# Designs tried in a protein design chat: VH-VL binders against q0aze0. Part 216

Target 1, 268 residues: q0aze0
Amino acid sequence: MKIILVNNRFKENTEKKAQEIAGQLSALNVEVIIDNGLDEPYAGTVDFIMVLGGDGTMLRAARRYGQRAIPVLGVNMGTVGFLSNIEINELAEYLPLILREEYSLEARMMLEVAVFQQQSLLTRVFCLNELLLRSNSPRMLSFALEISGQKLEPYRGDGLIVSTTTGSTAYSLSAGGPIADPQLDAFIVTPVASHIINKRPLVVSPEREISLHLLEEREAIIGIDGQIKMDFGAENRVLIKRAPHPLLMVNLKAKPFFTSIDRSLQRQ
Below, E stands for the ipSAE of ESMFold2; O stands for the ipSAE of OpenDDE; V2 stands for 0.75 times the mean of E and O plus 0.25 times the DockQ between their complexes.

## First folded at step 11 (VH-VL)

Design N49 (framework fv_inotuzumab)
Fold by ESMFold2-Fast, scan of step 11:
Structure N49 (fold): chain C 268 residues (1-268), chain A 121 residues (1-121), chain B 112 residues (1-112)
Amino acid sequence: as target 1 above (268 residues)
Amino acid sequence: EVQLVQSGAEVKKPGASVKVSCKASGYTFTNYWIHWVRQAPGQGLEWIGGINPSGGYTTYRRKFQGRVTMTADTSTSTVYMELSSLRSEDTAVYYCTRDYEGTYLVSPDYWGQGTLVTVSS
Amino acid sequence: DVQVTQSPSSLSASVGDRVTITCRSSQSLADWYGDTFLSWYLHKPGKAPQLLIYGISNRFSGVPDRFSGSGSGTDFTLTISSLQPEDFATYYCLQGTHQPYTFGQGTKVEIK
C-alpha cells in the first residue's frame, strides 16, 4: 500500500507530526510519500491519501489530487472544520480499518475553473468549495454572467461566488447563500454586496456551464478555494463547469452534518 | 541539483531599459513560478513580480506596472525580467527565485546569484 | 499594502547568545482557511538570500536546528538558540499571503 500524507506546511508542528505518522506507517510496511507543498504533486500510483490538518489542508489536497479518484481521509489536528472525518488522537484506532480498506466513500462534486486572457487559456484548476470574483478596490464591479449560453442582466456590486454544495458553508454562506445538503450536486451562485436588489442566490444544475467577465475595466481578483488568487481584468473570462471526477472522501466515523452546521450557526 | 543562473552586471543611463535573464536547471521548469526580488544599496528586499512559465501568466507589484515585463522561454528554461524607463532609484541587485504556488509567495527556496544593475547619469 | 515591521532593526550579540527577532504585520496573515504564509531569510552582503523557515515554524532542508520560528495572526518570532559566527547577517521576514508580498525592513545581527 502506498499512502500520500498531505500536511499543512503553513501550520506549526505539522512537519514533525507528518514525519512521526510516516514512521508508524512505514513500520507497518506502508510506503509513505509526504506532500508538504514544497514540490509538485506526487505523480505515481497511490492507494490512499491522508490529509493532516484542517479544512484548508483538505482543499489543497483536493486541488492537487481530487481528480485522480483516490480515497482521501481528513485527519483533524485541533482545528474545527467540516472536511475532516477523524481526530489525530483517533488515528491509531482507525488505522487497521484503513489498511484493510474497510470504510465507505462519499463523493463530493468539484468545480473545473478555466481562466482566459482574450482567447488564451491562462490556467485550468479544480476546486472543492468555490470560485470568488471580487473587487480589489473601493469601486464596485460591473460584470456579465452567462449560464449555459443564457445571458443574464448585468450585475453590479462587489462580486460573485460560484460554489459547490460542499462550499455552501464557506464563502457563499458569508455572502448570504443557502446551506446545501452536501449529498446534492449543484452550483450555488451567490452575489457579493449586489446593488441590484433582486439579484438572489441561484441554485443551478451541475450540468450547466457558467461564464463570467467584466463589463468595465476595474481592479478585481479571482479567488479559488481561498488559496489561489489571480488578477482579473476586462480582457479576462472565466468558465466554470463540473469537474470530471468528484473528490472521494473517506468515512470511518459518522458525521452529523445538519446538527454540526446548526450548532455552528447558533454560536456564530 | 536545482540551480538558477543569472546574466551579468549591467550599467545603464537613466531612461534606458535593462533585460536580466535567469536560466533554470535541475527541475521541471514549468512546475514552478519564477519571482523577481531586488535590493537597492542600503535598503531591504522588495518583491517585483512573478511569472508562471507554463502559461506565461504574470503578476507585478503595482509600482512597477507599465515598466516591468516578465517573459519565459520554455525551450531554454529561461525567464527574463525587463525594466524600462530606468531611474537612479532602480540601482539594485536583482534576484530571481523559484516558488511552487502561483498566487501566494510561499517558500522561495532557490535563488539566482543576483545581477547588479547600476543606473547612473 | 500589508506593512511588516521587524524588531529590533539591529542588535549586537556574541557567539553563543540566544537571539530573538520579531515580525509584526498590520493585519492577519491567515487566509480565509487559516493558512499563514510567513517565512524567514538570512541575507549576507554579496550573496543571495537563504530560506531558513517557511510556514511560520518549518525549518528548510539543511538549516541548523538552532533556528526556530513561532507565532500566529500578526505576531511572529525567529529564534536562534546559540548564535554561531556564520549567523552574523541581516534577517528578513516575508509575508506571502497578501499581494503585494512584503518583506520586513530587516534586522541586522552584528558582532558585539
Scores: ipSAE 0.007, ipTM 0.539, lowest interface PAE 8.8, mean pLDDT 86

Design N5 (framework fv_inotuzumab)
Fold by ESMFold2-Fast, scan of step 11:
Order: sequence, then C-alpha cells, then structure tokens
Structure N5 (fold): chain C 268 residues (1-268), chain A 121 residues (1-121), chain B 112 residues (1-112)
Amino acid sequence: as target 1 above (268 residues)
Amino acid sequence: EVQLVQSGAEVKKPGASVKVSCKASGYTFTRYWIHWVRQAPGQGLEWIGGINPSGGYTTYRRKFQGRVTMTADTSTSTVYMELSSLRSEDTAVYYCTRDYEGTYLVSPDYWGQGTLVTVSS
Amino acid sequence: DVQVTQSPSSLSASVGDRVTITCRSSQSLADSYGDTFLSWYLHKPGKAPQLLIYGISNRFSGVPDRFSGSGSGTDFTLTISSLQPEDFATYYCLQGTHQPYTFGQGTKVEIK
C-alpha cells in the first residue's frame, strides 16, 4: 500500500508528528510519500491520501489530488474543523480499517475554474470551497454574471462568491449565503456588499456554467479557497463548472454536520 | 538541478529603463511563481513583485506600480523584469526567486545570482 | 504595510556561541486558517540569499541542525545553537502572509 501523507508545515509541531506517523506506517509495510505543499504534487499512483491538519490543509490536498479519484482522509491535529473526519488521537484505532479498506466514501463536488484572456486559456484550477471575485482597491467593481448563457443585470459591489455546498460554511456564509447540506450538489452564488439592493444569493444546478467578467477597468483579484490569488482585469473572463470528479472523502465515523454548524454560529 | 540564471550587470543613466532576465531550468517552469527582490547598498531586502508564468499574472508592490513590468516567455523558461524612469535610489542588486504558492510568499527557495543595476549620472 | 522589525540590528559573537535573533511583526502573520508564513534567510555580500527556515520552524533541505526557528502570532525567533565560521552573515526574516510581502531590516552576525 502506498499512502501520501499531506502535513501542515505552517503550524507548530506538525513536522515531528508527521514523521512519527510516517514511521508507524512504514513499520506496517506501507510506503509513505510526504507532501509538504512546497513542491509539485506527487505524480505516481497511490492508494490513499491522509491529510494531517485542519481545513486549510485539506483544501490544499483537494486542489492537488482531488481529481484523481483517490480516497482522502482528513485527520485533525487540534481544533476540529468541517473537513476532517477523525482526530489524531483516534488514528491508531482506525488504522486497521484504513489498511483493510473498511470505510465508506462521501463524494464532495469540486469547482473547475478556467481563466481566459480573450480566447486563450491562461490557467485551470480545481477547488473544494469557492471562487471569490473581489476588488483589490477601495473602488467597487462593475461586473457581468452569466449563468448557462443567461446574462443577468450588471452587478455593482465589492465582489461575488461562487461556492460549492462544502464551501457554504466558508466565505459564502460570511457574505450572507445559505448553509447547504454538503451532500447536495449545487453552486451557491453570493454577492459581496452589493450596491444593487435586490441582488440575492442564488442556488443553481451544478450542471450550469457560470462566467464572470469586468464591465470596466478595475483592479480585481480571483481568490480560490482563500489560498490561490490571481489578478483579474477587464481583458479576463472566468468560466466555472462542476469539476469532472468529486473529492472522495473517507468516512470512518459519523460527523454531525448540522449540530457542528449550529454550534459554530453561536460562537460567531 | 534547479537553477535560476540572471543577466549581467547594467549601468544606466537617470530616466533610462533596464530589463533584467531570469532563466529557469531543472523544474517545470509554469508551476512556480517568480518573484523579484532587490537590495540597495546598505539597505535590506525589498520585495518588488511577482509573476505566474503559466498565465502571465503579475502583482507589484504599489511604489513600483507604473514603473515595473514583469513578463514571462514559456518557450525559453525566462522571466523579465523591466524598470523604467530609473533614479539613483534604484541602484541595487536585483534577485529573482521561485515560490510554489500563488496566495502567499511561502518559501522562496532557489534564487538567481543577482544582477547589479547602477544608476549614475 | 505590515512592518517587520528584527532585534538586534547587529551582534558580535565567537565560534561556538549560541545566537538568538528576534523578528516582530506589527500584526499577526496567521492567515484565516491559522497558517503562518514566516521564513528566515542567510545572506552574504555578493551571494544570493539562502533559505534556512520556512513556516516558522521547518528547516529547509540541507540546512544544519544548529539552526532552529520558533514563534507564533507576531513574535518569532531564529536560534543558532553553536555558531560556525560559515554562519557569520546577515540574517533576514520574511513575512509572506500579507501583501506587500516584507523583510526585516536584517541582523548582522559578526566576529567578536
């Protein structure tokens, strides 16, 4: 068995723990590839991906490996997030189930984001939570939103979020979007500080294609999962679709999504 | 082996432009951002800006906006930084460096050897 | 801009000494997920900067064990446990969390 171990090297004491776990897996004749996020993703075939860290580490892992149809397990190393399934102190208990492939998989939709300059594809990225279009200056944006060929009235404001259902509890929530069951497949389109009074969040079919472009010269950026930042100008267009493959999340124990989000909202 | 090789030293007059190159080898050129950092004599390191070679996306420190232009040629794995309207305070060693991530400057790990740009009257 | 201040600006040391350099930021360097992008560089005149530590405490490939990093939030430390002749240099911290990305002013470690 070959496992990629994705660790969060940008928090205290994570490297030592990752090396410890890699040693334990190697002692069980598991080949371990450690991914620290600083180099290109491992290109070879693997059987399983174990993500050590919080939601940020899982988002990086989903971007790097989510389209390969490989089981991905989130192992939380501290504060429980929304994207981890077990705690690090539970790993020993669940490891035999992992090695025997005795677990269920939950499919989570991902976004495919393609950025163009005129007719030229500049880049294509995948993400688990959302694309954020926002102003990079104090000036508000004017931009066009098109959903499957339907051109909406222009938007004016600080930006727009196009989110998966998994991303409904991330930036979309902060901007006033709905909380969505992650088991549903849908795009959630949430305006950010709109100057147009009746612009409301939209929930649309994941079969839709969403395109965005600026209607006037402005400094803007596209943010992907809060981790990738790309300049976006009036000469650019972005096309957002459901990614070809969902992220296959390993489910070893029941996770009470609605209770967890309810508790989280009381803390905010 | 990862290498970033920069063009040679330049001497320019005030008001002129300079274009410094940074040729990458030993890795997939389009998978890493290239950032530019300078050090004026007796000063510390200063980030100027960066470019994503896969799309030509650029971010510049505001004080250089309008004077700096970064471009990438994927056919030669080369990034260029052009600085215009040169002033004496632009005298510095200019470095290119690579970094994998797009959102943050995480770990610029490999650096060019540096290009001394002298602006003198 | 996020200000990054190093202490001390310079220090004199002998081979074998323990050296500590501090880096302080004007605001937290943790992003929205709590990840912190603080790195340390060694720089010698006429040479390119060399990465020593990234992500607060991770030694870059090939960097000797005598170098270590620690810290959180706004306060970070680089420690050299036993200074070697090749370690006499200027050290810089770099915050990569907030644009514009900023370096500390540098700490020169010179022979006593």
Scores: ipSAE 0.393, ipTM 0.760, lowest interface PAE 3.8, mean pLDDT 88

Design N50 (framework fv_inotuzumab; at its last look DockQ between E and O 0.90; V2 from the best seeds 0.00; counts 0 for: pae E 4.1 > 2)
Fold by OpenDDE, look of step 12:
Structure N50 (fold): chain C 268 residues (1-268), chain A 121 residues (1-121), chain B 112 residues (1-112)
Amino acid sequence: as target 1 above (268 residues)
Amino acid sequence: EVQLVQSGAEVKKPGASVKVSCKASGYTFTNYWIHWVRQAPGQGLEWIGGINPSGGYTTYRRKFQGRVTMTADTSTSTVYMELSSLRSEDTAVYYCTRDYEGTYLVSPDYWGQGTLVTVSS
Amino acid sequence: DVQVTQSPSSLSASVGDRVTITCRSSQSLADDYGDTFLSWYLHKPGKAPQLLIYGISNRFSGVPDRFSGSGSGTDFTLTISSLQPEDFATYYCLQGTHQPYTFGQGTKVEIK
C-alpha cells in the first residue's frame, strides 16, 4: 500500500507530526509520501490519501488530488471543521481498517470553475466548497447570473456564492444559505447582502451550468474555497459546472451530520 | 534542480521601458506562480506582482498597475516583467521567485539571481 | 495595506549567540481556516533571498535546525539558537495572506 500524507504546512509542528505518522506507517510496510505543498503533487500511483489538518487542508488537498479518484481521509488535528472524519489520536485505532481497505466512500461533488478573459481561459480550478464573487469596495456589484442559458434578473449586492452541498456549511451558511445534505449533489446559489431584501438562495441541479459576469465596471474578487483570490472585472466571466469527478471521501467513523450541525449551530 | 535564471542588468532613461526575463527549469513550469520582487538601494523587499503561467492570469500591486506587464511563454518556460514609464525610483534589483499556492504569496522557495535595473538621466 | 514591522532593524551579535527577530503585522495573518502565511528569508548582498521558514515554523529544505520560527496572529519570531558565521545577513519576514503581499523592513545581523 502507498499513502500520501498531506500535512498543513501553515500550522506549527505539522511537519514533525507527519514524519512521525510516516514512520509508523513505514513500520507497517506502507510506502509513504509526505506532501507539504511545496513540491509538485506526487504523480505516481497511490492507494490512499491522508489529510492531516482541518478543513483548509482538506480543501487544498481536494484541489490538488481530487481529480485522481483516490480515497481521501481527513484526519483532524485539533481544529473545528466538517471535512475531517477521524481525530489524530484515533488514527492508530482505525489504521487496521485503512490497511485492509475496510471503509466506505462518500462521493462529494466538486465544482469546476473556469475564469475567462473574453474568450481566453485564465484559469480552471476544481474546488470542494464554493466560488465567491464579491465586491472589492464598499460599493455594490451589478452582475448577471445565467443558469443553463436562462438569464435571471440582474443581481445587485455585495456578491454571490455558488457552493456545493459540502460547502453549504461553509461561507454559504454565513451568508444565509441552506444547510444541504452532503450526500446530495446540487449547486447552492446564495446571495451575499443582496439589495433585494428577500432574495432567496437557489438550489440548482448539478446538471446545469452557471455563468457570472459583471454588468458594470467595478472591481471585484473571485474567491475559491476562501483560499484563492483573483481580481475580477467587467471583461471577465465565470463558468461553473459540476466537476467531472467527485472527491472520494473516506468514511471510517460514522458521523451523524445533521445532529453535528445542529450542535455546532447551537454553539454559535 | 529548480532554477530561475534572469536576464542581465539594464540601464534605462526615465520614461523608457524595461523587460526582464526569468527562465525556469527543473520543474513543471505551469504548476507554479512566478512573482516579482524588487529591492531598491538601501531599501527592503517589495512585491510587484505575480503571474500564473497556466493561463496567464496576473495580479499586480496597485502602485504598479498600468505600468507593469507580466507575461509567460510556456514554450520556453520563461516569464517576463515589463515596466514602463521608468522613474529613478524604479532603480532596483528585480527578482523573480516561484510559488505554488494559488494567488497567495505563501512561501516563495526559489529565486532568480536578480536583475539590476538602473534608471538614470 | 498590511504593515509588517520587524524589530530590531539591526543588531550586532557574535558567533554562538542566540538571536531573536520579531515581526509584527498590522492585522492578523491567519485566514478563515486559521492558516497563516508568514515566511522568513535570509538575504545576503549580491545573492538571491533564501527561504528559511514557511508557515510560521516550518524549515525549508536544507535549512539548519538552529533556525526556528514561532508566533500567531500578528506576532511572529525568528530565532537563531547559535549564530554561525554564514548567518550574518539581512532577514525579512513576508506575509502572504493579504494583498498586496508585504515584507518587513528587514533586520540586519552584523558581526559584533
Scores: ipSAE 0.636, ipTM 0.865, lowest interface PAE 0.8, mean pLDDT 93
Fold by ESMFold2, look of step 12:
Structure N50 (fold): chain C 268 residues (1-268), chain A 121 residues (1-121), chain B 112 residues (1-112)
Amino acid sequence: as target 1 above (268 residues)
Amino acid sequence: EVQLVQSGAEVKKPGASVKVSCKASGYTFTNYWIHWVRQAPGQGLEWIGGINPSGGYTTYRRKFQGRVTMTADTSTSTVYMELSSLRSEDTAVYYCTRDYEGTYLVSPDYWGQGTLVTVSS
Amino acid sequence: DVQVTQSPSSLSASVGDRVTITCRSSQSLADDYGDTFLSWYLHKPGKAPQLLIYGISNRFSGVPDRFSGSGSGTDFTLTISSLQPEDFATYYCLQGTHQPYTFGQGTKVEIK
């Protein structure tokens, strides 16, 4: 078996721990490719991806590997988030199940985000949680939202979030969006500090195409999963679609979504 | 072997423009951002901006906005940084460097050898 | 802009000495996920800067064990456990959490 071990390069002492885990796996005849995020994603054929870290590391792994239809397991090494399945001290216990492929997969919808200048494609990025359009100044934005060619009344406010159902518990939640079952496929469109009273969050079919552009020149930013930031101006347009492939998350340990959310809300 | 090779030293007069090249080899050029960092005499390192060669997306530090332009030529795996309306304080060594993580300059791993640009009247 | 201040600005030391350089940020360098974008570079005039440490404490490929990093929040440290002749250089920290990305002003390590 050949796996990619995705390391969290942004926390203290993670390289040494990743090497230790890779050694343990190699001793069991598992071929391991360590991905520290410094280089492009490994392009060769692999059977499984193991992500060492919390939600931030999983988001990076999803952007790097999520379109390859390979099982991805989140292994927590600290604070448990929404995207890890087992803890690192449980790895030895679950490893036989991994090797025998005795696990289920949960498909998580991803966004495909294309940024244009005029009609020229500048970049294409995949996203597990959300795209955020926001003002990069104290001044609010005026912007247009189109859904499958249907032009909505202009928005005015601090910005807009377009999230997956997985992303419904991230920035969308703090902006007033609904918590959604991550097993649903949908876009969740959540205004950020809208000055237009009737702009409510929208839940939109994943078959739709969502387009955004500014109606006047302002300093704005597009954020992707809170980790990629791009300047966005009046000459730009972004198109958002469902990505061709979902992230295939490995489920070894039951993690009931609704009780987890209820407990998370109690901590607030 | 990853390598970034920059064009040679330049001497310019105030008000002119300079265009510095950075030729990449040993990796997939379009998958990595190229950032530019300069060091003026007696000063530390200063980030200027960056470009994604896939599509030409750019981000610039505000103090350089309007004077700097970055472009990429994917057929030659070369990034160019052009700085216009040169001033004497633009005298510096200019470095290109690469980073995988989009618009971040998180852990640039490989750097060019540097290009000295001297602005004098 | 996030200010990143290194201490000391210069340091005189002998081969074999333990050297400690600090990097202090005007704001926390932890992002919303607790990830910290702090790296260390070695730079000699006429040479390209070289990555030593990424993500606070992770050594880049080929960097000797005598280099180590630590810290959290706003305060970070690069330690050279036993200074070697090739280690006399200027050292920079880089914060990558907040745009614009900023380097510390540098710490010049000179032979005593």
Scores: ipSAE 0.399, ipTM 0.763, lowest interface PAE 4.1, mean pLDDT 88
Fold by ESMFold2-Fast, scan of step 11:
Structure N50 (fold): chain C 268 residues (1-268), chain A 121 residues (1-121), chain B 112 residues (1-112)
Amino acid sequence: as target 1 above (268 residues)
Amino acid sequence: EVQLVQSGAEVKKPGASVKVSCKASGYTFTNYWIHWVRQAPGQGLEWIGGINPSGGYTTYRRKFQGRVTMTADTSTSTVYMELSSLRSEDTAVYYCTRDYEGTYLVSPDYWGQGTLVTVSS
Amino acid sequence: DVQVTQSPSSLSASVGDRVTITCRSSQSLADDYGDTFLSWYLHKPGKAPQLLIYGISNRFSGVPDRFSGSGSGTDFTLTISSLQPEDFATYYCLQGTHQPYTFGQGTKVEIK
């Protein structure tokens, strides 16, 4: 068995635990490839990906490896999150099940985001939660939204979020979007502080293409999963569609999505 | 072995432009951003900007906007930084460095040897 | 712009000494998920800067064990546990979280 161990190197003192886990896996005759996030993703074939960290590390791992259709397990390192399945102190208990391939998989849709200048592709990225278009100044944006070739009336406000169902509980929720069952495949399109009172969140088929561009020259950014930030100007266009492959998340123990969200909302 | 090799020293008059090259080898050129950092005599390090060679996307420090242009030639694995309207305070050693992320400057790990640009009349 | 200040600006030390350099930022260097992009560099005249530490506390490959990093939020430290002759140099911290990316002003480590 060959496993990629994705280690979060951007928080203090993560190295020793990653080395300890790699040693445990090697003792069980598992070939371990360590990915510290500083280099190209490992290009070879692997059987399993183990992500050590919180939700942020899982989002990075999803962008690096999510399109390869390989099982990905989130192992929480003490950061509260929703994308990990087990805690680090539970790993030894579940490791035999991992090695025997005795687990279920949950498919989570991803977005493919392509940013153009004129007709030239500048960049293509994948993401698990959302794309956020927002103003980078106190000035509101004026922008065009097109869904599968259908041009909507112009938007005016602070921005727009295009989210997966997994991302429905992330920034889209904060902007007034609906809570969606992550087992459903859909785009959720949520306005950010719209100046037009009747602009509502939209729930859209994942087979549609969504296009965005600015109608006025403004300082704007495109944010991906809260981690990637790109300048976005009137010369740019972004195209969003369903990624070719879902992220295959490993489920070793049940996560009660609806009761967890309900409790989170009641505390606020 | 990862290497970044820069062009040689330049002497320019005020108002001229300079174009410094940085040739990469030993890795997949289009998978890493190239950033430019300078150091004026007796001063510290200053980030200028960076380029993603894969699509040519650039980001520049605001004070250089309009004077700096970064380009990449994927056929030769070379990044260029052109600085125009040169002033005496642009006298510095200019370094290129690679970094995987680009959106964040995470770990510029390999650096070119530096190019001294002298601006005087 | 995020300001990055190093302390001290210079110090004199002998081979074998423990050296501590501090880097303080004007605002938090953590992103939305707590990931922090703070790195440390060694720089000698006539040579390129050399990466020592990235992500607060991780030694770059080939960097000796005597170098270590620590910190969080706005306060970061580089420690050299036992200074060697090749370590007399200027040290820089770099914040890579907020554009424009900024270096500290540098700390020069000189022989006593």
Scores: ipSAE 0.662, ipTM 0.844, lowest interface PAE 1.9, mean pLDDT 90
ESMFold2 (binder alone), look of step 12: mean pLDDT 92; pTM 0.936

Design N51 (framework fv_inotuzumab)
Fold by ESMFold2-Fast, scan of step 11:
Structure N51 (fold): chain C 268 residues (1-268), chain A 121 residues (1-121), chain B 112 residues (1-112)
Amino acid sequence: as target 1 above (268 residues)
Amino acid sequence: EVQLVQSGAEVKKPGASVKVSCKASGYTFTNYWIHWVRQAPGQGLEWIGGINPSGGYTTYRRKFQGRVTMTADTSTSTVYMELSSLRSEDTAVYYCTRDYEGTYLVSPDYWGQGTLVTVSS
Amino acid sequence: DVQVTQSPSSLSASVGDRVTITCRSSQSLADEYGDTFLSWYLHKPGKAPQLLIYGISNRFSGVPDRFSGSGSGTDFTLTISSLQPEDFATYYCLQGTHQPYTFGQGTKVEIK
């Protein structure tokens, strides 16, 4: 068995803990690859991915490895989050189940984001939560939204979020989007500070293609899962569709989504 | 061993163009952005821009827009930075550096040795 | 542009001294996603810059544990707990959160 341990590059204790866990796994004849986020993704075949950290670390792991159809387990290391399944102090209890492959998998849809300059593909990236289009200046954006070739009336405001259902509790929630059952596959399209007060969040089929481009020269950026930031100008367009493979999240422990999100919202 | 090797020193007249190369080895070239940073004599470090060798996407500091062009040749694992309409204030040591992310500078970890560009009349 | 100011511009120190260098930004280095990218570099004449600390507080591979980083928002600190002879150099902080990315003006650490 070969496992990738993904750790949080911004927490000094996580590298020491990752080395400790790698030693424990090696003693059980498991080959371990440590990914601290600074190097290129591991290119070889692996059987399992263990993510040590919070939601941000899971989002990086999903971007790097999510399209490989490999089980991914989120292990919380003292941070609050929605994407971890077990706590670090529970790992010893669940490790035998992991090694025996005795767990269930939950498929979470991902976005495929393709950024173009006119007709030339500049980059293609995958993400678990969302793409954010936002103004990078005090001036509002004027932009076009098309859903499966259907051209909507122009948007004017600070931006737009295109989210998965997993991302419904992330930035989309802060912008007024709905909370979505993660078992439902859908795109959630949430406007950011629209100057047109009747622009509502849209919930659309994951089979739809969504495209965005600016109607006027403005300083804008697109952000992906809060971790990749790209300049976005009038020569650019972005195409968003369902990624070819979902992220396969390991479920070792029942985590009641609705009561967890309800409790979280009462604290905000 | 990760290594970035830059081309040699250049002397140019005002109004000319200069093209500096940065050859990468020891890692997968297309998985990292290459950014360019310069240091004028007696001054601090200044970011110029960067390129993603995968797809050729570039980002430039606005003050250089229209004068700087970055390109990548994946067959030779080499990035080029061309600066045109040179001025005396462009006299500087120019460095290339790699970073895994592109649009954030997270951890530019390996740097070229630097290329001195002198602009004098 | 985000302005990054280091203090002091220079300092004199002896081997074994504790040295503290501060980096202050004109605006928060946390973008609206909450990500902050602040790194520290050692630079010697005739050589390329060398990464010491990335992501505020993480030591780069091979960097001695006498180097540490801390901070948040607009205020960041590099500490050298016990200065060694090879540590006499110019130090730069780099904010990598907001384009255009900006370096501090540098802090020169000189022998007394």
Scores: ipSAE 0.006, ipTM 0.543, lowest interface PAE 8.9, mean pLDDT 86

Design N52 (framework fv_inotuzumab)
Fold by ESMFold2-Fast, scan of step 11:
Structure N52 (fold): chain C 268 residues (1-268), chain A 121 residues (1-121), chain B 112 residues (1-112)
Amino acid sequence: as target 1 above (268 residues)
Amino acid sequence: EVQLVQSGAEVKKPGASVKVSCKASGYTFTNYWIHWVRQAPGQGLEWIGGINPSGGYTTYRRKFQGRVTMTADTSTSTVYMELSSLRSEDTAVYYCTRDYEGTYLVSPDYWGQGTLVTVSS
Amino acid sequence: DVQVTQSPSSLSASVGDRVTITCRSSQSLAESYGDTFLSWYLHKPGKAPQLLIYGISNRFSGVPDRFSGSGSGTDFTLTISSLQPEDFATYYCLQGTHQPYTFGQGTKVEIK
């Protein structure tokens, strides 16, 4: 068995913990690859991915490995989050179940984001939470949204979020989007500070294709899971569709999503 | 094993163009951005721009916009930086460097040896 | 543009000395999930820059443990605990959070 340990690239204690875990796994005849997120993803075949960190580390792991249809387990290292399944102090208890493949998998849809200039593909990335189009200056954007070839009336405002259901509790929520059951597959399209009073969030079939382009020259960016940013100009367009594979999240213990999010919202 | 090897020194007259190459080896060329950084005599380091070789996406420092062009040839694992309308202030050593993410400059780890470009009449 | 200022611009030191170099940015370098893209480089005439520290405080592979980084937000430091002969060089910090990416003006460490 071969396992990738993905850890937080900027936390010193995480590196030490990764080495400790790698030693434990090696003693059980498991080959371990450590991925600090600073180089290209490991290109070889692996059986399992353990993510040591918070939600940010899981988002990076999903972008790097989510399309390989390999089980991914989030192991929390202290930061409160929604994407980990167990805590680091529980790992020893659950490790035998991991090695026997005694766990269930939860499929989480991902976005495929393709950025073009004219007809030329400039880049293609995958993400678990969302794409954010936003102004990078005090000036509002004017932009076009198309859903499966249907052209909506122009948007004017600070931007737009195209989110998965997993991303419904991230930026989309802050912008007024709905909380979605993570077991449901859908795109959530949420305007950011729209100047048009009746522009509402949309819940769209994940089989649809969504495209965006600017209607006038503005300084704008495309943000991916809050971790990648790209300049976006009037010469660019972005195409968003369902990624070919969902992220396969390992479920070793039940997480009460609705009570957790409800409690989080009541504290604020 | 990772290496970035740049083309040799160039001497150009004002108004000319120069094209510097950076050949990569020892890693998957299309998975890393290549950024260009220069150092003029007696001055510090200055970021010029970068390219994602996987699709040719480029980002340039605004002051070079319209004068700089970056391209990548995936068949030879080579990135090119062309700077046009040269003036004496462009005299500098030009470096290429790799970085995995590119849209944030996280850890440019391996650097080319540098290419001296001299612009004189 | 985000401006990055190093202090001092130059210093003279002897082998065995503790050297501290400061880097200050005009804006916070932290991103949404707390990642801060500040790195430190050693540069010698005729050589390429060499990565020492990334992400404020992480030593790059092969870098001696006498080099350490610290800081947060807008204020960062590079420390060399016991200067060695090969450490006489110019040091640069680099902010990689905001485009255009900017280097400090450099700190030249000279033999006393």
Scores: ipSAE 0.552, ipTM 0.814, lowest interface PAE 2.7, mean pLDDT 89

